VHH binders against Low-salt glycan biosynthesis nucleotidyltransferase Agl11 (agl11). Designs and how they scored, part 3

Target 1, 357 residues: Low-salt glycan biosynthesis nucleotidyltransferase Agl11 (agl11), of Haloferax volcanii (d4gu70)
Amino acid sequence: MKGVLLSGGTGSRLRPITHTGPKQLVPVANKPVLEYAVEDLKEAGITEIGVILGHKGREEIQNLLGDGSDYGVEITYIVQGNPLGLAHAAGCAKDFVGDDDFVMYLGDNILKEGVVDLVESFESGDFGAGIALQEVENPQQFGIADVDDQGNVTQLIEKPDEPPTNLALIGMYVFSPAVFDAIEQLEPSWRGELEITDAIQSLLEDGYAIDSHVVEGWWKDTGKPEDILEANQLVLEDKSLKKRGTVSDDATVDGRIELAESATIEDGAVVRGPVSIADGAVIKSGTYVGPYTSVGPNSTLEGVHIENSVVIGESSINTSGRIVDSLLGKGANIGSADDFLPEGRRLVVGENSQLKL
Key: E = the ipSAE of ESMFold2; O = the ipSAE of OpenDDE; V2 = 0.75 times the mean of E and O plus 0.25 times the DockQ between their complexes.

## First folded at step 1 (VHH)

Design a6 (framework vhh_8pnl_2)
Fold by ESMFold2-Fast, scan of step 1:
Structure a6 (fold): chain B 357 residues (1-357), chain A 120 residues (1-120)
Amino acid sequence: as target 1 above (357 residues)
Amino acid sequence: QGQLVESGGGLVQPGGSLRLSCADAGFTVSDYAMAWYRQAPGKERELVARIYSGGSTNYADFVKGRFTISRDNAKSTLYLQMNSLKPEDTAMYYCAAQTGYYDDSGYEYWGQGTRVTVSA
């Protein structure tokens, strides 16, 4: 079985964060989202992975993943031209996949369970495809699957007014090579895209059985800043956290904390977990770092009270006051106003910025 | 959360021309893949033309040679130039900005539409 990891898309819903890098590299608990997908595939025994690259962020993704050896896998990069839909992206992997079954994983998704059970379910029978599902409260907003008593898919319906179930399709699939013939027969949807749901429907119509697996635990699509913050909370809550770095004698550290080997919490700082602090980060005097905060590499925090936030990295935050529920992009520089000016903040903000100060 | 506002629709005779505009108050049009869709009475919504962030374009077969999609980055406006209009082109025309095909929504920014009627 091979893996096909989709790493395209513009990430415009995360702008301005994605102006400086692809959305798949935004960190959750100080680890790029894309790395979780690679690790999930390896855990399922999948060591040959084709990474589908869009027009943007190719070098950044290749610099992160390299040849895959750091993750115990072998990575082949496949360039998709114009973004003509998920089925088009999958079709680009045909030569890489050959006659093997493959897992297709959307690289901006993060999943507690991983894909071991999805793969084992698919391998338990003779299926054309297997789909991952999760129960949702708002089924009208998702693609929904109807399933029989054996867990076989009987119907797929996009954004139904009267959903037959609450089982939403999520970003993980298993396919037999029969999917490539289905993709070649597809006409573009009304969106002008080759839809993956149309490929699966084509397999059903050709007589293939489609397996379903209802995933346990949380799942997130990291498409919006709010989704990144929630994923960060969920990962930090579940993650095993180790203190390897330096904590000064007059620092207060409570709760579960990940402190990287070259990270430092200095005298007069207060850190309350669950928190992750990456290599090269320095938490200086007067700083409070509260629950569900991740402080990225080479970042310096002084005087600030920060909680439930992601500091992506390479940042300097030297200001009094409270920062909450925030996503701070790479290289953020936040300082105190000059004494000559009235108390306040001077800000330069980008597109789609949201601030609570 | 930018809103797209379509304009330029109206009533024209067969063989006439219209230029549709799509203005955005919240983002730079050239940063996105942008598209024009249409929905005729009693029909499904369908893609008319798309322009990708890199500038390449594609068109539905039924409008090739007659319609041209373009951008004006200085005005943050997307255009659809429609020539040699036919009664079959009668529809509501929608502007869409797509965040990328890996995004759940696929349709993050949609306009309210502008009506085009081709009739004597």
Scores: ipSAE 0.000, ipTM 0.411, lowest interface PAE 10.4, mean pLDDT 83

Design a7 (framework vhh_8pnl_2; at its last look DockQ between E and O 0.57; V2 from the best seeds 0.00; counts 0 for: pae E 13.2 > 2, unsure alone 64.95 < 65)
Fold by ESMFold2, look of step 2:
Structure a7 (fold): chain B 357 residues (1-357), chain A 120 residues (1-120)
Amino acid sequence: as target 1 above (357 residues)
Amino acid sequence: QGQLVESGGGLVQPGGSLRLSCADAGSIFSSYAMAWYRQAPGKERELVARISSGGSTNYADFVKGRFTISRDNAKSTLYLQMNSLKPEDTAMYYCARVTDYYEGLWSDYWGQGTRVTVSA
């Protein structure tokens, strides 16, 4: 079985954060989202992975993942030049996949369960495809599957007005090679129908059985800033957090923390877990770092109270205020204007920034 | 997100012409397929025309031969030339990027729309 990992897209809903890199590299608990997907595939025994590269961030993704050896896998990169939908992306992997079954993993998704059970369910029968599902509270906003008593998919319905189930498709699929014939037979239409759900529907109409698997535990599509913050909370609750760095004698640390080996918590700082503090980060005097905060590499915090926030990295925060529920991009520089005249805030704010001051 | 701005709508007599424009302030306009949609009062929004990043075009049957979609990548601008207009073409017209792998799961970008009214 092979893996096909999608790492494209513009990340427009994560601007301005994605101006410095692709959305799949935004960290959750100080680990890029894309790495969770690679680890999930490895856990399912999948060691040959094709990574689909889009228009943006090709070099950054290749620099992170390399040839895959750091993860115990083998990575092949596949370029999708024109972003013509998920079915097109899957079709680009045909030569890589060959005659093998494969998992298609959307690289901006993160989930507690991983994909082991999805793969095992698919392998338990003779299926053309298998789809991962989760119960949702607002099914009208999703693609919905209707299933029989054996878990076979009977139909797929996009954003139905009267949903027959609350089982929404999430970004994990298993395919037999038959899907490539279905994709090739999809015609580009004026309706824009080159969708992965259309390919799956075509398999169903051709007489293939389509498996379903309802995933357990949390799942997040990390498409918006609030999704990143929620994913950060969920992962910090589950993760085994290791305190390896330096905590000075007059610092206070309560609860579980991840403290990287070169990270430092100095005199007069207070940290209350669950928190992740990455390599090269320094938490200085007067700083409070509260629950569900991730402080990225080479960041320095002094005098600030921060909670339920993500500092992506290489940032300097030296102010006496409070920062909550915030996503701060790479290289953020937040200081105090207290000693400057005229009095007031001095801001350099970029495209699509969202501020509540 | 405010990066797509439609213009060129207005009131026109049957048989007349209008040219719609859509300015995209995004730095990577040339990398996207683009589309025009329309929505008449009380009806669902429907695809009118699509153009790939490489310039390949597709049209809805109800506009074939009358409308022409085009793009100027140097100016980051999408166009819809509308000829032989009919009262049935009266609608709000929207510009959209076809921008993401996940098209079947959610849509990424719309403009605010420009109104086209064809007097009976």
Scores: ipSAE 0.000, ipTM 0.210, lowest interface PAE 12.3, mean pLDDT 84
Fold by OpenDDE, look of step 2:
Structure a7 (fold): chain B 357 residues (1-357), chain A 120 residues (1-120)
Amino acid sequence: as target 1 above (357 residues)
Amino acid sequence: QGQLVESGGGLVQPGGSLRLSCADAGSIFSSYAMAWYRQAPGKERELVARISSGGSTNYADFVKGRFTISRDNAKSTLYLQMNSLKPEDTAMYYCARVTDYYEGLWSDYWGQGTRVTVSA
């Protein structure tokens, strides 16, 4: 079985964070979202991975993943010419996949349980496709599966106006090579895209069985800042956190803390986990780092009260203010504004942003 | 991103042989399919041969077994062994990183080319 990792999209909903980089590289608990996908595939025994690149962030993604050796996988890069939908993207991997079954993984998705169960279930039977489902509050925004009383998929509909169920397809699929024939027969949807949901529907119509599972645990599409923060919380809650860095004697550290080797918590700093502090990060005196905060590499925090936030990296935060529920882009510089009292601020700032709080 | 540098071109008699090389200075050579293209004077650039990241090969119809595309991932080098060269093989030969897309091959990364002249 091979892996097809989709790493396209504009990341428009994550702006300004994604002005300079792809959304798949936004860190969750100080790990790029895309790495979770690679790890999930590897965990499922998939070491041959085709990475479908979009127009944005090609270089950055390639810099991150390289040839896959750092991750114990083999990566082949495939460029999607026109972003004509998920099925189109999958179709680009036809030659790469060949006659193998494959997992299609949307690179901006994080799944707590990975894809092992999905893969094993698929392999246990004769299916054209395997899909993972989750109940959603807004089914009109998703591919939806209708299921019978026995749990068999009877229909798949992309973004229906009148959804038969609230079971949405999440961003992990298992496909047989038959999906490529289905894709080739697709017509663009009303959105002008080749829909993966339609491809699966086509398989169903052709007599293929669809393996479906309602996912247990949590799933996130990290398409917006709130999703990143929530994912950050969820990952930090579940992650094994290790202290490797330097904690000063007069620092207060409580709870679970991931502290990278070259990270430092200085005297007078207070850190309350779960927290992840990356390499080169310095938590200076007077700083409070609260639960569910990730501090990215080479960031310096001084005097700030920060919690439930993601500092992506290379940032300098020197303020007496309070930062909460924030996503701070790489190279953010936050200072104090004399005219403001320390207040909680929710921030979403792009790369190299300058702010006074 | 690395640079592609072709070499090995030159003047050869009909029936002769040449071995073209393409060195990729990048670190992800093994992660791309590679291809040789050629462009003869007054003609459009055409695909000569392709090799996948995994080593699968495809050739243009005009090759007819005369050329062999190969790669050494350890050396990050692409090769084209050209045997039984014909005057009509005279062209500038280019190597490229290529990827599959829905309707064919795509590339935006090319070498500077190496000239092959087949003449009596």
Scores: ipSAE 0.703, ipTM 0.884, lowest interface PAE 0.6, mean pLDDT 92
Fold by ESMFold2-Fast, scan of step 1:
Structure a7 (fold): chain B 357 residues (1-357), chain A 120 residues (1-120)
Amino acid sequence: as target 1 above (357 residues)
Amino acid sequence: QGQLVESGGGLVQPGGSLRLSCADAGSIFSSYAMAWYRQAPGKERELVARISSGGSTNYADFVKGRFTISRDNAKSTLYLQMNSLKPEDTAMYYCARVTDYYEGLWSDYWGQGTRVTVSA
């Protein structure tokens, strides 16, 4: 079995965070989302991975993953020309895959339990495809699967007005090579795209059985800032966190903390886990770093109280005040707006003013 | 992130021309890929043309050679030049930001549309 990892898409919902890099490289717990997908594939025994590159971020993705040897895998890069849908992206992998079955994994998705069970389910029978499903509360927003008592797919419906189930298709699939013939026969959808759901429906019409697997544990699509913050919470809650760096004698550190080898928590700083602090980061006096916060590489925080936030990296935050539920892009520079009165506010107010400070 | 506002539609005779415009009030227009879609009476919405942030273009087969998509990043405006119009081109035309081609997250940034009618 091979792996096909999709690393396309524009990341526009994450702008300006994705202005300087692809969405698949946005960090969750200080680790690019794409790395979780590579690790999930390897855990399932998949060591030959084709990475489908979009128009944006090709060099950054290749610089991160290299030849795959750092992850114990072999990576082949495949360039998608025109972004004509998921089935089009999958079709680009035909020569790489050959006659093997393959897992298709969307590189902006993150999954607690990985794909071992999805792969084992698919291999337990004679299937043309296997799909991963997650129970959702808003099925009208997703592709939805109807399944029989055996777990075989009977119908797929895109964004249904009256969903037959709450089982949404998520970003992991397993395919036999028969999918490539199905893709070649596809007509573009109303979106002008070759839809993966249409390819699966074509397999059903040709008499193939389609397996379904309801994923254990949480799944997140990292398409929006709130999704990244939620993924960050979930990963930090589950991840093994090690303290390797320097903690000064007059710093307060409570709870589970990942502190990278060259990271420093200085005197007068307070850190309360679960948090992750990456290499080169410095948490200076007067700073509070609270639960579910990730501080990326080479970032310096001074005086700020920050919680439930992601600092991507290369950033300087030197300001009094509170930052919560925030996603701060690479190279952020946040300072005091009033250097004349660094710990105060200058106010000129009229009669009958109301202030909440 | 601003609204998309289409204009330039109208009534034209077969063989005529129209230029559609789409104004994007968002400050980051230049960073998006953009597309034109259309929906003919009683039919599904379909892609007409798309243009990347870098200027690369793609066209549906039924408009190749007749339509030209272009953008003006300084004006945050997308254009569709339509030549040799046919009755089959009669539709509501929509501007969209290309947000993501992955299923489940497509098409959150649409305009209200502009109507094109091609008849004698």
Scores: ipSAE 0.005, ipTM 0.363, lowest interface PAE 9.8, mean pLDDT 83
ESMFold2 (binder alone), look of step 2: mean pLDDT 78; pTM 0.802
ESMFold2, look of step 3: ipSAE 0.000; ipTM 0.213
ESMFold2 (binder alone), look of step 3: mean pLDDT 78; pTM 0.800
OpenDDE, look of step 3: ipSAE 0.342; ipTM 0.719

Design a8 (framework vhh_8pnl_2)
Fold by ESMFold2-Fast, scan of step 1:
Structure a8 (fold): chain B 357 residues (1-357), chain A 120 residues (1-120)
Amino acid sequence: as target 1 above (357 residues)
Amino acid sequence: QGQLVESGGGLVQPGGSLRLSCADAGFTFSTYAMAWYRQAPGKERELVARITSGGYTNYADFVKGRFTISRDNAKSTLYLQMNSLKPEDTAMYYCAKDTWYSDEYGMDVWGQGTRVTVSA
């Protein structure tokens, strides 16, 4: 079985964060989202991975993943060209995949369970495809599956106005090579895209059985800032956090923290976990770093009170303000908004006054 | 179908208020970023306000503090609350959404517009 990892965009939902870099590299707990997908594929025994590259961030993604050897996998890069939808992106992997079954993973998704159970379910029978499903409160936002008593898919509808169930397709699939014939027959949807749900529906109409697996635990599509913040909380809560860097004698550290080897918490700083602080980061005096905050590499924080936030990296924050529930892009420079010139006091003082200013 | 339909425009006195609505006939409203643009006669369309699927907003300097963009995902509707209206706000107002899956591309689905006239 091979892996196909999609590293294209899904619109501008993360702008301005993604203006200068690919969304798949936005960090959760100081680790790019894309790395979680590679790790999930490796856990499932998948070591040959084709990475589908879009228009944005091709060099950055290739610089991160390299040949895959650092992850114990072998990576082949495939350029999609024009963005014509998820099924079109999958179709670009035809030559890479050959006659093998493959897992298709959206590289901006993060999943607690991983894909081991999805793959095992698919391999337990003779299926044209296997789909990962999760119950959602807003089924009209997703591709929705109808399933029979045995868990076989009977119908798929992309973003339905009147959904038949609340079982949403999430960003992980398993396909037989039969999917490529289905993709070649597709016409663009009303969105102008070749829809993956239409490809799966085509397999169903051609007589293939479609497996379903209802995923246990949380799933996040990191296309929205709030999803990144929630994923950051969930990962930091579960992760083993190790303190390797420098904590000054007069710094206050409470709870679990991850402190990278070259990171420093200086005198007069307060850090309350769970928190991750990456290499080269410096937490200076007067700074409070509160729960569920990730401070990215080479970032300097001074005077600020920050919590439940992601500082992506290469940033300087020197302000007495409070920052909460925030996603701060790479190279952010945040200074004090309290600067006022001229300074002065107007005093009218009575007899025998004594003042200390 | 991805068709956007604006409503709520009209004639109002300076200092008055209007609430614009944009209904998305498609089924992807909550997934995509949405924006309000405006165009005065003889001028290019300009961004008024933008809201992401997650609710993050940005505003043009000329409307900050006066206009509020919001969305109701359950109703597939985008709103623009316009307060303290000025004669220079007179324009055709357009609803737009970004349906491209690539983050490099901007707004690509547009409504037909709703007219706002601010005059005595």
Scores: ipSAE 0.000, ipTM 0.127, lowest interface PAE 14.9, mean pLDDT 81

Design a9 (framework vhh_7aqx_2)
Fold by ESMFold2-Fast, scan of step 1:
Structure a9 (fold): chain B 357 residues (1-357), chain A 126 residues (1-126)
Amino acid sequence: as target 1 above (357 residues)
Amino acid sequence: QVQLQESGGGLVQAGGSLRLSCTTSGRTFSSYAFSWFRQAPGEEREFVGAISWSGGSTDYADSVKGRFTISRDNAKNTFYLQMNSLKTEDTAVYYCAADSGYYDEYLSTPSEYDYWGQGTQVTVSS
């Protein structure tokens, strides 16, 4: 079984955060979202992974993942030409996959359970595809599956007005090579895309059984800042956190904390977990770092009270203010008002930015 | 692969109208969102307007709202910018651009676009 990891899309809903980098590399608990997908595939025994690259962020993704050896996998990069939907992206992997079954994983999704059970369920029978499902409270906004008592898919409906179930399709699939013939027969949807749900429906119409697996625990797509912050909370709550760096004698550290080897918490700083502080980060005197905060690499915090926030990295925050529920992009510089009045903050923000200070 | 070519530029008097066309080549016209950008002498390229892949959504820069209309004709693989009530400050080279991203969302940032036309000059005299 091979893996196919989709790393396309521009991340416009995360702008300006994604203006300086691809959305799949936005960190959750100081780890790029894309790395969780690679780790999930490896945990399921999948060591040959094709990464589908979009038009943007190709070098950044390749620099992160390399040849895959750091993750215990072998990565092949596949360039998608014009992005014409998920089924089109899957079709680009045909030569890489050959005659093997494969897991298709959307690289901007994060999943507590991983894909071990999805893969094992698929391999337990003779299926054309297997789909991952999650119970949702708003099924009208998702693709929805109806399933029989054996867990076989009987019906798929995109954004139904009257959903047959609350089981939403999430970004993980298992396919047999039969899916490539289904994709070649597709016409663009009303959205102008080759839809993966149409490919699965085609398999059903050709007589293939489609397996379903209802995932246990949480699932998040990372399309919006609020989703990133919630994923950050969920990962930090579950993660094993270790202190490897330096904590000064007059610093106060309470609760669970991840402190990277070259990170430092200085005298007069207060940190209350669960918190993650990455390599090169320095938490200076007068700083409070509260629960569900991730401080990215090479960031310096002084005087600020920050909680439930993600500092992506390479940032300097030197202010006496309080920051909450915030996503701060790479290279953020938030300074003290110093000598000018009235007190304020100098901000350089991009399109679609939303700030509450 | 998509190639874009602008046409319809020229000289027009203030208060007049002009229609720009952008003809695309390639088999994926219906799957793209399209935008118009302009660049005045000595200035950076700025957003003018966009139309979604479905044609159901449009967006415009505040400076042109109510005066300019973007539209598309999928049968002709062409999209348009209808410019009314032209002002001298509308003088610029106009570029068409295509976004082939996964999202049904048009973009106002030049760096987000992979495909660009060569540009067409629009000069508005007073």
Scores: ipSAE 0.000, ipTM 0.159, lowest interface PAE 14.7, mean pLDDT 81

Design b1 (framework vhh_ozoralizumab_d1)
Fold by ESMFold2-Fast, scan of step 1:
Structure b1 (fold): chain B 357 residues (1-357), chain A 122 residues (1-122)
Amino acid sequence: as target 1 above (357 residues)
Amino acid sequence: EVQLVESGGGLVQPGGSLRLSCAASGFTFSSYAMYWVRQAPGKGLEWVSEISGSGGSTKYPDSVKGRFTISRDNAKNTLYLQMNSLRPEDTAVYYCAKYRITYSGSYKFDYRGQGTLVTVSS
């Protein structure tokens, strides 16, 4: 079995964060989302992975993952070109996959339990495809599956007005090579895309059985800032955290803390976990870092009270006041006004920015 | 660090056979898909065959399918290419490769070896 990891898409709901990098590299607990997907595939015994690259972030993704050897896998990069939908992206992997079954994993998704059970379920029978499902409260916003008492898929509907169930398709699939013939026969949907649900429906109509697996544990797509913050909470709650860096004698550190080897918490700082602080980060005097906060690499915090937030990295925050429920992009610079200017914050913000100061 | 050493090339008559070998070192051989690629005189690189890390899956372009067979011995860190029914158009330098970047309709490879020359001529 091979893996196919999708790393495309515009990331428009995460702008301006995605203006400086691809959405799949946004960190959760100071680790890029895409790395979790690679690790899940490796855990399931999948060591040959094709990474589908979109228009943005090709160099950044390749710099992160390299040839895959650091993860115990081999990575082949595949350029999708025009973003014509998930089925189109899968079709681009045809030559990489050959005659093997493959797992297709959306690289902006994160999953507590990984894909071992999904793969095992698919391999337990003779299926054309296997789909991962999770019960959701808003089924109108997802692709929805109807299933029989054996767990076989009987129908799929994309964003239904009247959903037959609340079982949503999530970003993990298993396919036999039969899917490539299905994809080649597809017409674009009303959205102008080749839909993966249409490919699966085509397999059903051709007489293939489609497996379903209801995923246990949490799942998040990281399409919105709120999703990233929630994923950050969930990962930090479960993660094993170690203090490797430097904590000054007059600093207060309570609770579970991950402190990277070259990170420093200085005199007069207060850190209360669960928190992750990455290499090169410096938490200076007067700073409070509260629960569910991740401070990314080479970031300096002074005087600020920050909680339930993600600082992506390369940032300088030197200001009084409280920051909460926030996602701060790479290279953020937040400082105090000059002595002769009124107190306030000077901001340069882009399209779709959300601020509460 | 990573080294790939090809061998087994030479002069052969049309219709003949040749077996190429590639000795790999400096990485965990069984964890990587391996490839044979070739470059004919005055032409670009052409993908010839691929094999999964386990050896369970192989793939060939139509130009060599049915004539060439890729295989591997993970215990010996060695990749092989058995070439049968050779044609003059198979004349090329053959390279053993570990890594691939694929564009829609194109292949790019990370080449660590020096290659081995195969000449098919009467």
Scores: ipSAE 0.000, ipTM 0.122, lowest interface PAE 17.1, mean pLDDT 82

